# Ledger of designs, part 77: VH-VL binders against Cytochrome c oxidase assembly factor 8 (COA8)

Target 1, 167 residues: Cytochrome c oxidase assembly factor 8 (COA8), of Homo sapiens (Human) (q96il0)
Amino acid sequence: APERGAERRDTAPSGVSRFCPPRKSCHDWIGPPDKYSNLRPVHFYIPENESPLEQKLRKLRQETQEWNQQFWANQNLTFSKEKEEFIHSRLKTKGLGLRTESGQKATLNAEEMADFYKEFLSKNFQKHMYYNRDWYKRNFAITFFMGKVALERIWNKLKQKQKKRSN

## First folded at step 3 (VH-VL)

Design f76 (framework fv_ebrasodebart)
Fold by ESMFold2-Fast, scan of step 3:
Structure f76 (fold): chain C 167 residues (1-167), chain A 123 residues (1-123), chain B 108 residues (1-108)
Amino acid sequence: as target 1 above (167 residues)
Amino acid sequence: QIQLVQSGAEVKKPGASVKVSCKASGYTFTDYGISWVRQAPGQGLEWMGWISAYEGNTNYAQKLQGRVTMTTDTSTSTAYMELRSLRSDDTAVYYCARAHFYDLWRGTYFDYWGQGTLVTVSS
Amino acid sequence: QAVLTQPPSVSVSPGQTASITCSGDKLGDKYAYWYQQKPGQSPVLVMYQDSERPSGIPERFSASNSGNTATLTISGTQAMDEADYYCQAYDSSTEYVVFGGGTKLTVL
């Protein structure tokens, strides 16, 4: 008879369910969006028998996440600061107050804001180019180490097969 | 041509302050950070801290926190390092260096260095 | 806090291979950098990101970084290579730059 997912899965050789073995990472934890970067942090699970190569990969992924969080937190803060300064400058030039009669923050129309967005993107072009370059380099490195970890795991499985065959 | 040109040698008394300048040319100043590294006579290199020319944020070596301040003037492409409460063991050649810092994984390293500024602290 | 240990001196005959080590706990998990400093001169970057050579640095310079040890190798060492060599790493936990104590290479 056909076996159904976890309900009828064979117990792993270790005597544990195959769905979440104690020696495997079941999954990484994903948190709520960071207040400043608006990115969701990933808390990486650390296996009890993590190899040095697996540790290097995990640290690379953690450092990439921290770099990404910091970049976007800084970018968002810079954007908000410069946007507010731009709005205040333009309202002052027009002889308008910073708040409406209703007490809300005064804003500029879409055409006026388009000038700010063009200037912001142009000003930050080089910064975004460096971000993209680093993003590609980090992804290349992560992929490379993922390949090394996969190769290590394959080699270890082959060694285990040899031991099982011998015993 | 990329160059970092530092201010001239200084002789200071213990307890005084010194401010060394580093004028950058040949590249976009705000694209790189500036680190300060010192070297006591006959000794090795000691990192003092760095500053982002773009954001102005700083990071100082623990043993110098409270005594050092790093600043930049983007209009003149100049970095400054001020060290206060000078002691005899602050006698060193002080270098500014262009710092590559894109991320926490690669960290920072220095491809171009100023010529150095000798600061002598004596009675 | 990372600490990098280098031998204080290394001596080699002209034409021989010089090997300068830099040891630190899990240094291979970080990127290592190498600087050459001749007397009265500013340091010069000779190796970056473990094994990359800057433009203008001779091909006889090479480097590796694995486990706890980074190594700068100079093949066919020449008299002009006589200098102090410093390794450098970045400690992401403290965001501090750490230099090794330096190695004086003597070519005799």
Scores: ipSAE 0.000, ipTM 0.471, lowest interface PAE 16.4, mean pLDDT 79
Fold by OpenDDE, second read of step 6:
Structure f76 (fold): chain C 167 residues (1-167), chain A 123 residues (1-123), chain B 108 residues (1-108)
Amino acid sequence: as target 1 above (167 residues)
Amino acid sequence: QIQLVQSGAEVKKPGASVKVSCKASGYTFTDYGISWVRQAPGQGLEWMGWISAYEGNTNYAQKLQGRVTMTTDTSTSTAYMELRSLRSDDTAVYYCARAHFYDLWRGTYFDYWGQGTLVTVSS
Amino acid sequence: QAVLTQPPSVSVSPGQTASITCSGDKLGDKYAYWYQQKPGQSPVLVMYQDSERPSGIPERFSASNSGNTATLTISGTQAMDEADYYCQAYDSSTEYVVFGGGTKLTVL
């Protein structure tokens, strides 16, 4: 009897992308959109002779990606839950059933939903401000380390050229 | 006609496990969830949890966390509830019910019920 | 956990109106559902979404929600209406389904 794989409880997205790139990949891979965050995960290539600075850059990129995945997964979940609550509350306030006489789910009109979007954005404004601040900080750090790695690579190439001229 | 048919009565010893089945018919099984509700003799209704037959997502009552497992088999349109580490206070009639979901996980009610399964836990 | 409170019993004479209340915190923001259970039988949904009646349920059954109290009303109560009645709601904070303690309706 084939072991019916225990459908893993959709635990909160552990930031582990289920996407597995080919083992022989020599470059970064972009996976399909995550079902919770809708962000495409990047699988970072690890060179055989990775320098400490390259490793630090890779780790920082990975951590930043995980941070983004978690943030948007949670945000999308919250959005979905609050949207449903809003719809239910509004239907109830109007004395409307959850289903029409035809058995279809009762829906709110675009204008009513616009109110939800405004309220949601207002409520989450501070959260988004903090996210943006941290996003800039992280990307600044990544850019800084990218510069360092670039300089290191230049220096290493120059040393190799000098050694070849001396022999 | 929509029907939920449950498995027969069970007698178990303390510490044992019981697995109750609920076969659904008369509707598209994956369009709804299944909820489990129990009723101790002379007591009220106690919600145990529910499972989505489409998504496989479950929600269990806090009191039963770690002891209860709900599953579905879409090929047979059958839901299962397993309760482990049985105690005397688990003696009850266990009902499966079709869970009508309004928008994901909110606004649920039970429009069709199984006939119930008596589970007796005795030494 | 949210608690729904019902009176343990209600008595009514045949032909009179029975009223069963269900009170809960923030019940006004939630839909109420009602179930009838006769001895030795499974529960039957009698009212849903505060005031909607399933097919096959007599028109003498009605329900309303005011503030934090849902009310099931049975007009012209009949002997066959003698049963236990349970209210039910969904608690969005815990994502749990909650039943009331039940009300025994006796038709005298």
Scores: ipSAE 0.000, ipTM 0.562, lowest interface PAE 11.2, mean pLDDT 86

Design f77 (framework fv_pabinafusp)
Fold by ESMFold2-Fast, scan of step 3:
Structure f77 (fold): chain C 167 residues (1-167), chain A 120 residues (1-120), chain B 112 residues (1-112)
Amino acid sequence: as target 1 above (167 residues)
Amino acid sequence: EVQLVQSGAEVKKPGESLKISCKGSGYSFTTYWLGWVRQMPGKGLEWMGDIYPGDSETTYSEKFKVQVTISADKSISTAYLQWSSLKASDTAMYYCARHLWGSFPYFDYWGQGTLVTVSS
Amino acid sequence: DIVMTQTPLSLSVTPGQPASISCRSSQSLVHSSGYTYLHWYLQKPGQSPQLLIYKVSNRFSGVPDRFSGSGSGTDFTLKISRVEAEDVGVYYCMQGTHWPFTFGQGTKVEIK
């Protein structure tokens, strides 16, 4: 079963909300954390006059978000499944039931779980390393295109300024 | 940009071994899963199994886990599908296809296919 | 294994007319995550399959807006608002919710 974090953060680092109210026009909207990835989805605002370069940047950001969401949801799901299988296996080996008399799930103490956590991290170490490498590559590409879009906007602003002054 | 290029057509006799390949380019080979899909002549698509090249983790369909071996060589961005002993029933088109999520895949880019003909 | 059933098995369409393909699963495709892993592929004659729609209704990059997907639970539909010559081929639905992953038997779309 996938676990959702007990913690909820709805504010930007500056301490203000990142959510756009439904009745307020905004550029991009940041949603609540995904149930399984625990990552906030970004709903991208599409300008009426979006340039091809702006569209390429938006699509790259959307693709990166989807890739990121899928990776972490898969990791969280795998962790939850393997954790529960490990607990059930150990309890069965000890001749214990899967639930207490109160109907609560039986669990192992921290010392007994240490081996599971170490094995899980070891097993997934290479996946996380490749994830980090690709994450940096994707963010470098996004930063590069953000720079190109910024330059395009500056150039467009300057050429409109010149057009007005030359007439 | 993203390409999956498969090895050429094969004509084999029953009992022979075979290894076909799928080379990825234009993306980070080690951060995506690669799946194999079979299409028998005149029939639909069947998922055979997947590999995550970053650590060589594999998942097989029950039907195929004894029949084939899936492997990858990340140094040359190539995945493989291998038979130790071919049967006439292995005659089919074999596709490789990329996906992001091992547990809940959708195949976004596909190779051109490798036709394997096993004559009895 | 989850059985995916497509209807119709074949469809002849006059160019410019709409087409609709149905896909039914033997069990719900809603994962505990709330996502539904139902995808549509097109295999043009002599070519490999290509992704059209993923997770019920999301159009893959480069796919024309005349293609749309809808549905929930066990009943899904792919619609083409105006069929063009380039749309001929066999359409497959696929489920990724339950292991092993399974495809429908395919729907062949031809021009009249």
Scores: ipSAE 0.005, ipTM 0.538, lowest interface PAE 12.1, mean pLDDT 81
Fold by OpenDDE, second read of step 6:
Structure f77 (fold): chain C 167 residues (1-167), chain A 120 residues (1-120), chain B 112 residues (1-112)
Amino acid sequence: as target 1 above (167 residues)
Amino acid sequence: EVQLVQSGAEVKKPGESLKISCKGSGYSFTTYWLGWVRQMPGKGLEWMGDIYPGDSETTYSEKFKVQVTISADKSISTAYLQWSSLKASDTAMYYCARHLWGSFPYFDYWGQGTLVTVSS
Amino acid sequence: DIVMTQTPLSLSVTPGQPASISCRSSQSLVHSSGYTYLHWYLQKPGQSPQLLIYKVSNRFSGVPDRFSGSGSGTDFTLKISRVEAEDVGVYYCMQGTHWPFTFGQGTKVEIK
């Protein structure tokens, strides 16, 4: 059976920022902006005595971060490609090259670029609406779990104080 | 990095059809022209024609207009040069090369060439 | 069609010496825009052509400064200030001002 050469889909490299915080860190670290998404990744601290609720919150935050990184990496790549294609198409229509006669990179004027931005936003409007809806849902869930974790921590502190008063 | 990769060498008989390919990578394939240049054995360079893969606009030298067909598949970033019926006189090296229309064509990147041999 | 005439057709040069190749067009290569679309290529033995000079005098990326292009109207020159062993090959001028695009006959440069 001839091995079907797996077309390496140029999967936008999952820009897992190779930012590794120090192993002895007791707090969340913020990495440099990712080169594709331009989002700063957060490396979440894992406490030694992480509760099931704290673990669930951490996982939800991690998943939401990965989702955001993927969305914006893909969106920025699409934007860059479509922008380049638009510029080249408009230059072709004008009988112009990608470089001016002086050898400089040919650019479109602000008005022509405004048309591109309008078209791009219109074309991607539904995608952005779905993104925003899901973003709100995810952040609402994160906030809800943050509240639960806060209550759990308060309750645990109260139990410890009662035990110290009884001894 | 900009690369043009052509199909391998071809050995054919007179009267046979042939289609050779040129795959572009490392740039926006739909926004640059691809030209074909013939070089007969021990001879100079001859421009044959070109294609704009974005809209498939094609131009030919009068010498080659009825002899060959230039096409492109933008979905796979590939341009083609095709003969319906080869002649012994079609024996040559064929190069694909990239250019920009509005800059009037200087070929900035070239394929490695495809040798076509037509013999009885 | 525009006829491009190169002279000489063959040149044997001692390493370190200068070389000069002329290219003449049958008509002016000055476009209505005022720019001239004359280009130079080198084809090394067993290799594809490579761009050296575009628009008369502009060196392409990675081309050594020993290469220079000059000229106007119908008369153009490629100069190599100090020929090196790697400069062996066939040099072609090309016009891109007039349709169809045409090349010179080529100038073979060899080392003595």
Scores: ipSAE 0.000, ipTM 0.564, lowest interface PAE 11.2, mean pLDDT 86

Design f78 (framework fv_pabinafusp)
Fold by ESMFold2-Fast, scan of step 3:
Structure f78 (fold): chain C 167 residues (1-167), chain A 121 residues (1-121), chain B 112 residues (1-112)
Amino acid sequence: as target 1 above (167 residues)
Amino acid sequence: EVQLVQSGAEVKKPGESLKISCKGSGYSFTTYWLGWVRQMPGKGLEWMGDIYPGDSETTYSEKFKVQVTISADKSISTAYLQWSSLKASDTAMYYCARQPLFYDSSGFDYWGQGTLVTVSS
Amino acid sequence: DIVMTQTPLSLSVTPGQPASISCRSSQSLVHSSGYTYLHWYLQKPGQSPQLLIYKVSNRFSGVPDRFSGSGSGTDFTLKISRVEAEDVGVYYCMQGTHWPFTFGQGTKVEIK
């Protein structure tokens, strides 16, 4: 079965309480960090007369944010699960219980955890390479389309000035 | 419509240099990866490498890193695959194919018609 | 490199009958994003490969409903519910999860 992706995160203003911008904001706004990805979501303002090019840019930015959120939510979850498994495995190997004699949750020292970090980084090397490559290319594409939108706005302003002068 | 048009068939001798091309149209050339795939006569498909024309970043399969060079000229929406010195073992059909930037949709979605390269004495 | 193994290597089908092709990878194709980058291509005689199915089960634009993909982890299947004359050719699976990208050896589908 495929692992379920992040559930729908509809953080509409009515659900966010004190982290909402003023109603009818004409700008993008940044929310609090997501519980799973630890990244701050951006809610995009949609202009009434959004051009097709502006729509492409906004959708590209939204898709990139959704992908990035999913990647880090999955990565953080995987890290936490594998860390717990590693700790339990090493404690079992040492003949130790999951809790200390005082009832505290048993843990490993920094030297013992170094093995886990080395394993985790090694087996996730290709995964992080793919992420880094795609993340940089996504940002390049966003910057490119931002430039195109800027040029479109300049062209539209020039057209408006010409219309006013001819009338 | 999205289209990739490759250069015509080539007949070469061992030791000669060669540069074949793939021209994209109907999409934003600088925002998609462009990959190269080899198919030897009667054999299957082998991924050789790709290029992102927006900044000319390349990735190669280890097998092909020394054998070929991938490049692109974004001003004419054209990618290139080149050999400094051809070998008889380079005889194959070479395809270019586009892949979306975002991995959630990645797969070679549009392919060129192929360039047949024959290397014989 | 990830090895992609297809079975069968060749298949002869009576028109209107179903066909099934298997693809197995030497390692899991589940990416850290949660997606599985397993794609299916068809190469018709004398033509370039064309995308049929991407990310296990998604039909590419213009691909008929008779084509379906399924699977998870290391085991994937392409099914054609009713094979037509236009479906003859060599089918390839490809993985895009690990570098370098690798293809299966191909399955030739012919009409009886």
Scores: ipSAE 0.000, ipTM 0.499, lowest interface PAE 12.5, mean pLDDT 81

Design f79 (framework fv_pabinafusp)
Fold by OpenDDE, second read of step 6:
Structure f79 (fold): chain C 167 residues (1-167), chain A 121 residues (1-121), chain B 112 residues (1-112)
Amino acid sequence: as target 1 above (167 residues)
Amino acid sequence: EVQLVQSGAEVKKPGESLKISCKGSGYSFTTYWLGWVRQMPGKGLEWMGDIYPGDSETTYSEKFKVQVTISADKSISTAYLQWSSLKASDTAMYYCARLGTEFYPSHFDYWGQGTLVTVSS
Amino acid sequence: DIVMTQTPLSLSVTPGQPASISCRSSQSLVHSSGYTYLHWYLQKPGQSPQLLIYKVSNRFSGVPDRFSGSGSGTDFTLKISRVEAEDVGVYYCMQGTHWPFTFGQGTKVEIK
């Protein structure tokens, strides 16, 4: 039985942005847009005395960023592929070649492309709904931990002030 | 089976208007170009123009661009060739033919039976 | 417009003998896609034209294997290996590479 060549699903490489911020940066650094997701990656600053809550917040932010990068890299790849297939299919249906008589690349008009966008959005509607739901959940969690970290920092400052007044 | 059925023979006088029809069946009428070809008595074949019934895009030979109108009604899978004012020189057989869609609309794969148009005083 | 020139314009053939028709274009029929859109039609007496060969050498559905097409660039040939009585009619070459579509003058094939 001839081995059905596994179609290597061109998984968008998890493009870890090769952007390395300067080692002495005391703040979060924003990189250039990623080639596949078009999202700007953030390199999160790690404090020397990072609390367990601060660490948890940083990890949650990093995981959420990676999740977003992967989602949009895959979505953009799918979009580009389906767009090309749509154009080719539509040209074929019209009996038109991929090139005009003048040798130019055959293109669809804006109206025909509007049909593609409508169909693509319709087809991916559920996927986008799940994405949005998860996006809100993740951001809610991040916001919650940001609040906890803020309270911890206030409390630590108050304790330090009390200790200085007692001496 | 792919079929193109044309309207019957027409006998007209100079100056009269005429509209002949070609009905397609056995295929997706809206996704194939349909062309018109003229054959004068005892002469060769001449491409007149084409229509894409899906969006009614039409192309004409420069020779026929001002002489005829090509149209289609996709709801009844019918294409039309129309003259506003016939001339004696319009006496010919007129064929509708489907353009085959492989990669380029380049050949006629199925033909109608033809419509004879006779224009005489 | 592309001029298509057929030779001969008439051919009388004995049944069972081979026939050959030439078609020459005024310009190359090689499309930017790499395909050559030269086609052959037969119009039998009192009938509509029918497709024989498309893209130089491809037989259309139902066309006997005695029909073959060849050629490249500007020079093309239709061959009938053994002419039969049913092959009587006018043969046309057509180019579909350049707008507008143009036909040859036709070649009348008769039986002796």
Scores: ipSAE 0.021, ipTM 0.578, lowest interface PAE 5.9, mean pLDDT 87
Fold by ESMFold2-Fast, scan of step 3:
Structure f79 (fold): chain C 167 residues (1-167), chain A 121 residues (1-121), chain B 112 residues (1-112)
Amino acid sequence: as target 1 above (167 residues)
Amino acid sequence: EVQLVQSGAEVKKPGESLKISCKGSGYSFTTYWLGWVRQMPGKGLEWMGDIYPGDSETTYSEKFKVQVTISADKSISTAYLQWSSLKASDTAMYYCARLGTEFYPSHFDYWGQGTLVTVSS
Amino acid sequence: DIVMTQTPLSLSVTPGQPASISCRSSQSLVHSSGYTYLHWYLQKPGQSPQLLIYKVSNRFSGVPDRFSGSGSGTDFTLKISRVEAEDVGVYYCMQGTHWPFTFGQGTKVEIK
């Protein structure tokens, strides 16, 4: 089973999930959302006759995916960590325990949580600005190389037509 | 590929200030937390704190909050550990190390070579 | 702070024989994510620490397959199936589940 093959691949040392697409796949394969980044990883199909330009594009897309996954995984975990610390801090300030009598996690009211969300967004504004800048820069580069690959493919088709005409 | 290069050994007297450095290369410096770990002579490892160079957010161990300042200069991919006034008890090997992500930055995947700080009269 | 306790503190092994090091935490290291952030490092004489195993059982890049990690909750084990001369040094466990990060006191491995 294809999913059993994918399950044998764990996260890379850099924190990006490395998964194995189904063995019969001859196209790019999209995996399930990563639990932390909430982004779907893409496994890029490598043709046997991949050109150097196509390889450069694929590597750029893979590197951009890894960068994107790391950014959002870190952001989501930072959010969860700081949210938990904020809740613990406020409950301690009120002299309340971290759990209710039923064993559930003690919570703060909506007004108190709104203060946390405002602070988190404000604190992370610059990170998000740099992320957006780099995201657009990377996508511009990918689009540029996609254009080059498209032109290469058009040129190759024209050469093939010329050879057929000559034969 | 990933390398952390630390500044050279220091010999200081009590009361002197000191700033040691850790320069990262071969990776995106601003997107990984960088931590500092102390090892006193003949003893084990102690986590001191870490910094996210992208925005200079820091986290300190309670033991080290008052003793040291961690900072970074992202324009030169360098992090710093600083003392305003050294004590003999600060004599130790100081390592910088990068925190790998694996969804939560919790393990040190690459380490600097260490900076030996000796403080004696 | 989470206390990490390693046993034994020192171990002398004949080359080719197995070695086992235990690490116990004062609290569960299972994170809310379901992962367990327990890591193993080796510090060879005169060298910086190096990562061997992360998240209980994952070998870091370049680490020989003779090293393996296992465990859950509060009890963890690092095993070396056949100890070689280059495996001499001090082994440290570390937890990253709870802030602040804490290390075990270290286990010194020597060749007989």
Scores: ipSAE 0.000, ipTM 0.465, lowest interface PAE 18.1, mean pLDDT 80

Design f8 (framework fv_cixutumumab)
Fold by ESMFold2-Fast, scan of step 3:
Structure f8 (fold): chain C 167 residues (1-167), chain A 123 residues (1-123), chain B 108 residues (1-108)
Amino acid sequence: as target 1 above (167 residues)
Amino acid sequence: EVQLVQSGAEVKKPGSSVKVSCKASGGTFSTYAISWVRQAPGQGLEWMGGIIPLLGTANYAQKFQGRVTITADKSTSTAYMELSSLRSEDTAVYYCARESHYFGSTNYYMDVWGKGTTVTVSS
Amino acid sequence: SSELTQDPAVSVALGQTVRITCQGDSLRTYYATWYQQKPGQAPILVIYGKNNRPSGIPDRFSGSSSGNTASLTITGAQAEDEADYYCQSWDSSGNHYVFGGGTKLTVL
């Protein structure tokens, strides 16, 4: 039998689905930082009578959070993997083991690491610019839909007042 | 709707350089990224690099770093790809393509392609 | 192609269903994009963002994704579907686009 959750595409950001907010929460809940992305996830409150427009806004905010969490989790994992591979490769080239004679983890000095950092930042510059562009677009869209939801809520309050007056 | 018009075929000698142009028409140029993709005869597609004209920033595939230069001229809505130190293995059709993205996605896709520029490197 | 793996060739009978697969670790995070290329022509976009079709692409084309695998399915293959199909995604190690090696579809 396949393991539960094994081979299933997990599209949720790392950490988001692994914590539970308090039951009967009446507001958004902020969780602990994800171990990979180092970002704090938000669990969105769902009203009992959520409108289609409110649902669209909430899903847009959830999708944006999932995108944001996955982006940074992948960046951090890629950085850690490439950094470790770079260190191991350079130590091997020098004829050094992974541990010092004192048993401590062997590392490269700051000067040797400078080239790795420069290359990593340069190599990932385009991806970060795409991220920033999309982050702005997403926040603009969220702000727009927040405005639409606010107008809907005002209209609904006005309609409720009219209905009560007709009684 | 946007079209990408590429420069004509080139025949070059080994060791020289080639510069291919890609002119966008019928839409916005600066806010879209332009990618360059090549295809050697009978082979698959290979991404070389891309540029966002608005930002003036280019990104290159590791294989081509140091040999390829991608630039853009916003005033003429034209992107350029220059490949230096040509070898016979650089004989290929070179495509430019516009990058778009699906809202909510971290993935980009190439929705509009130029017809390609054949570059032949021969002695 | 080493980052994204495709079978080099596949065949399907006219009117039958075929599935073309693309495998790579980046597909766990990023959706695959699919392109169709006919001899002497530039590629055209057929599927993006997991399972979205551009205008002009027939309903018989669909995309799916599971784990490290993305699939392009053609339900009821037609003669005009005979072409090379390429998947494309991000290279998670380098901020680069990568293409699969391509799959040549023959319609019998």
Scores: ipSAE 0.000, ipTM 0.483, lowest interface PAE 14.2, mean pLDDT 79

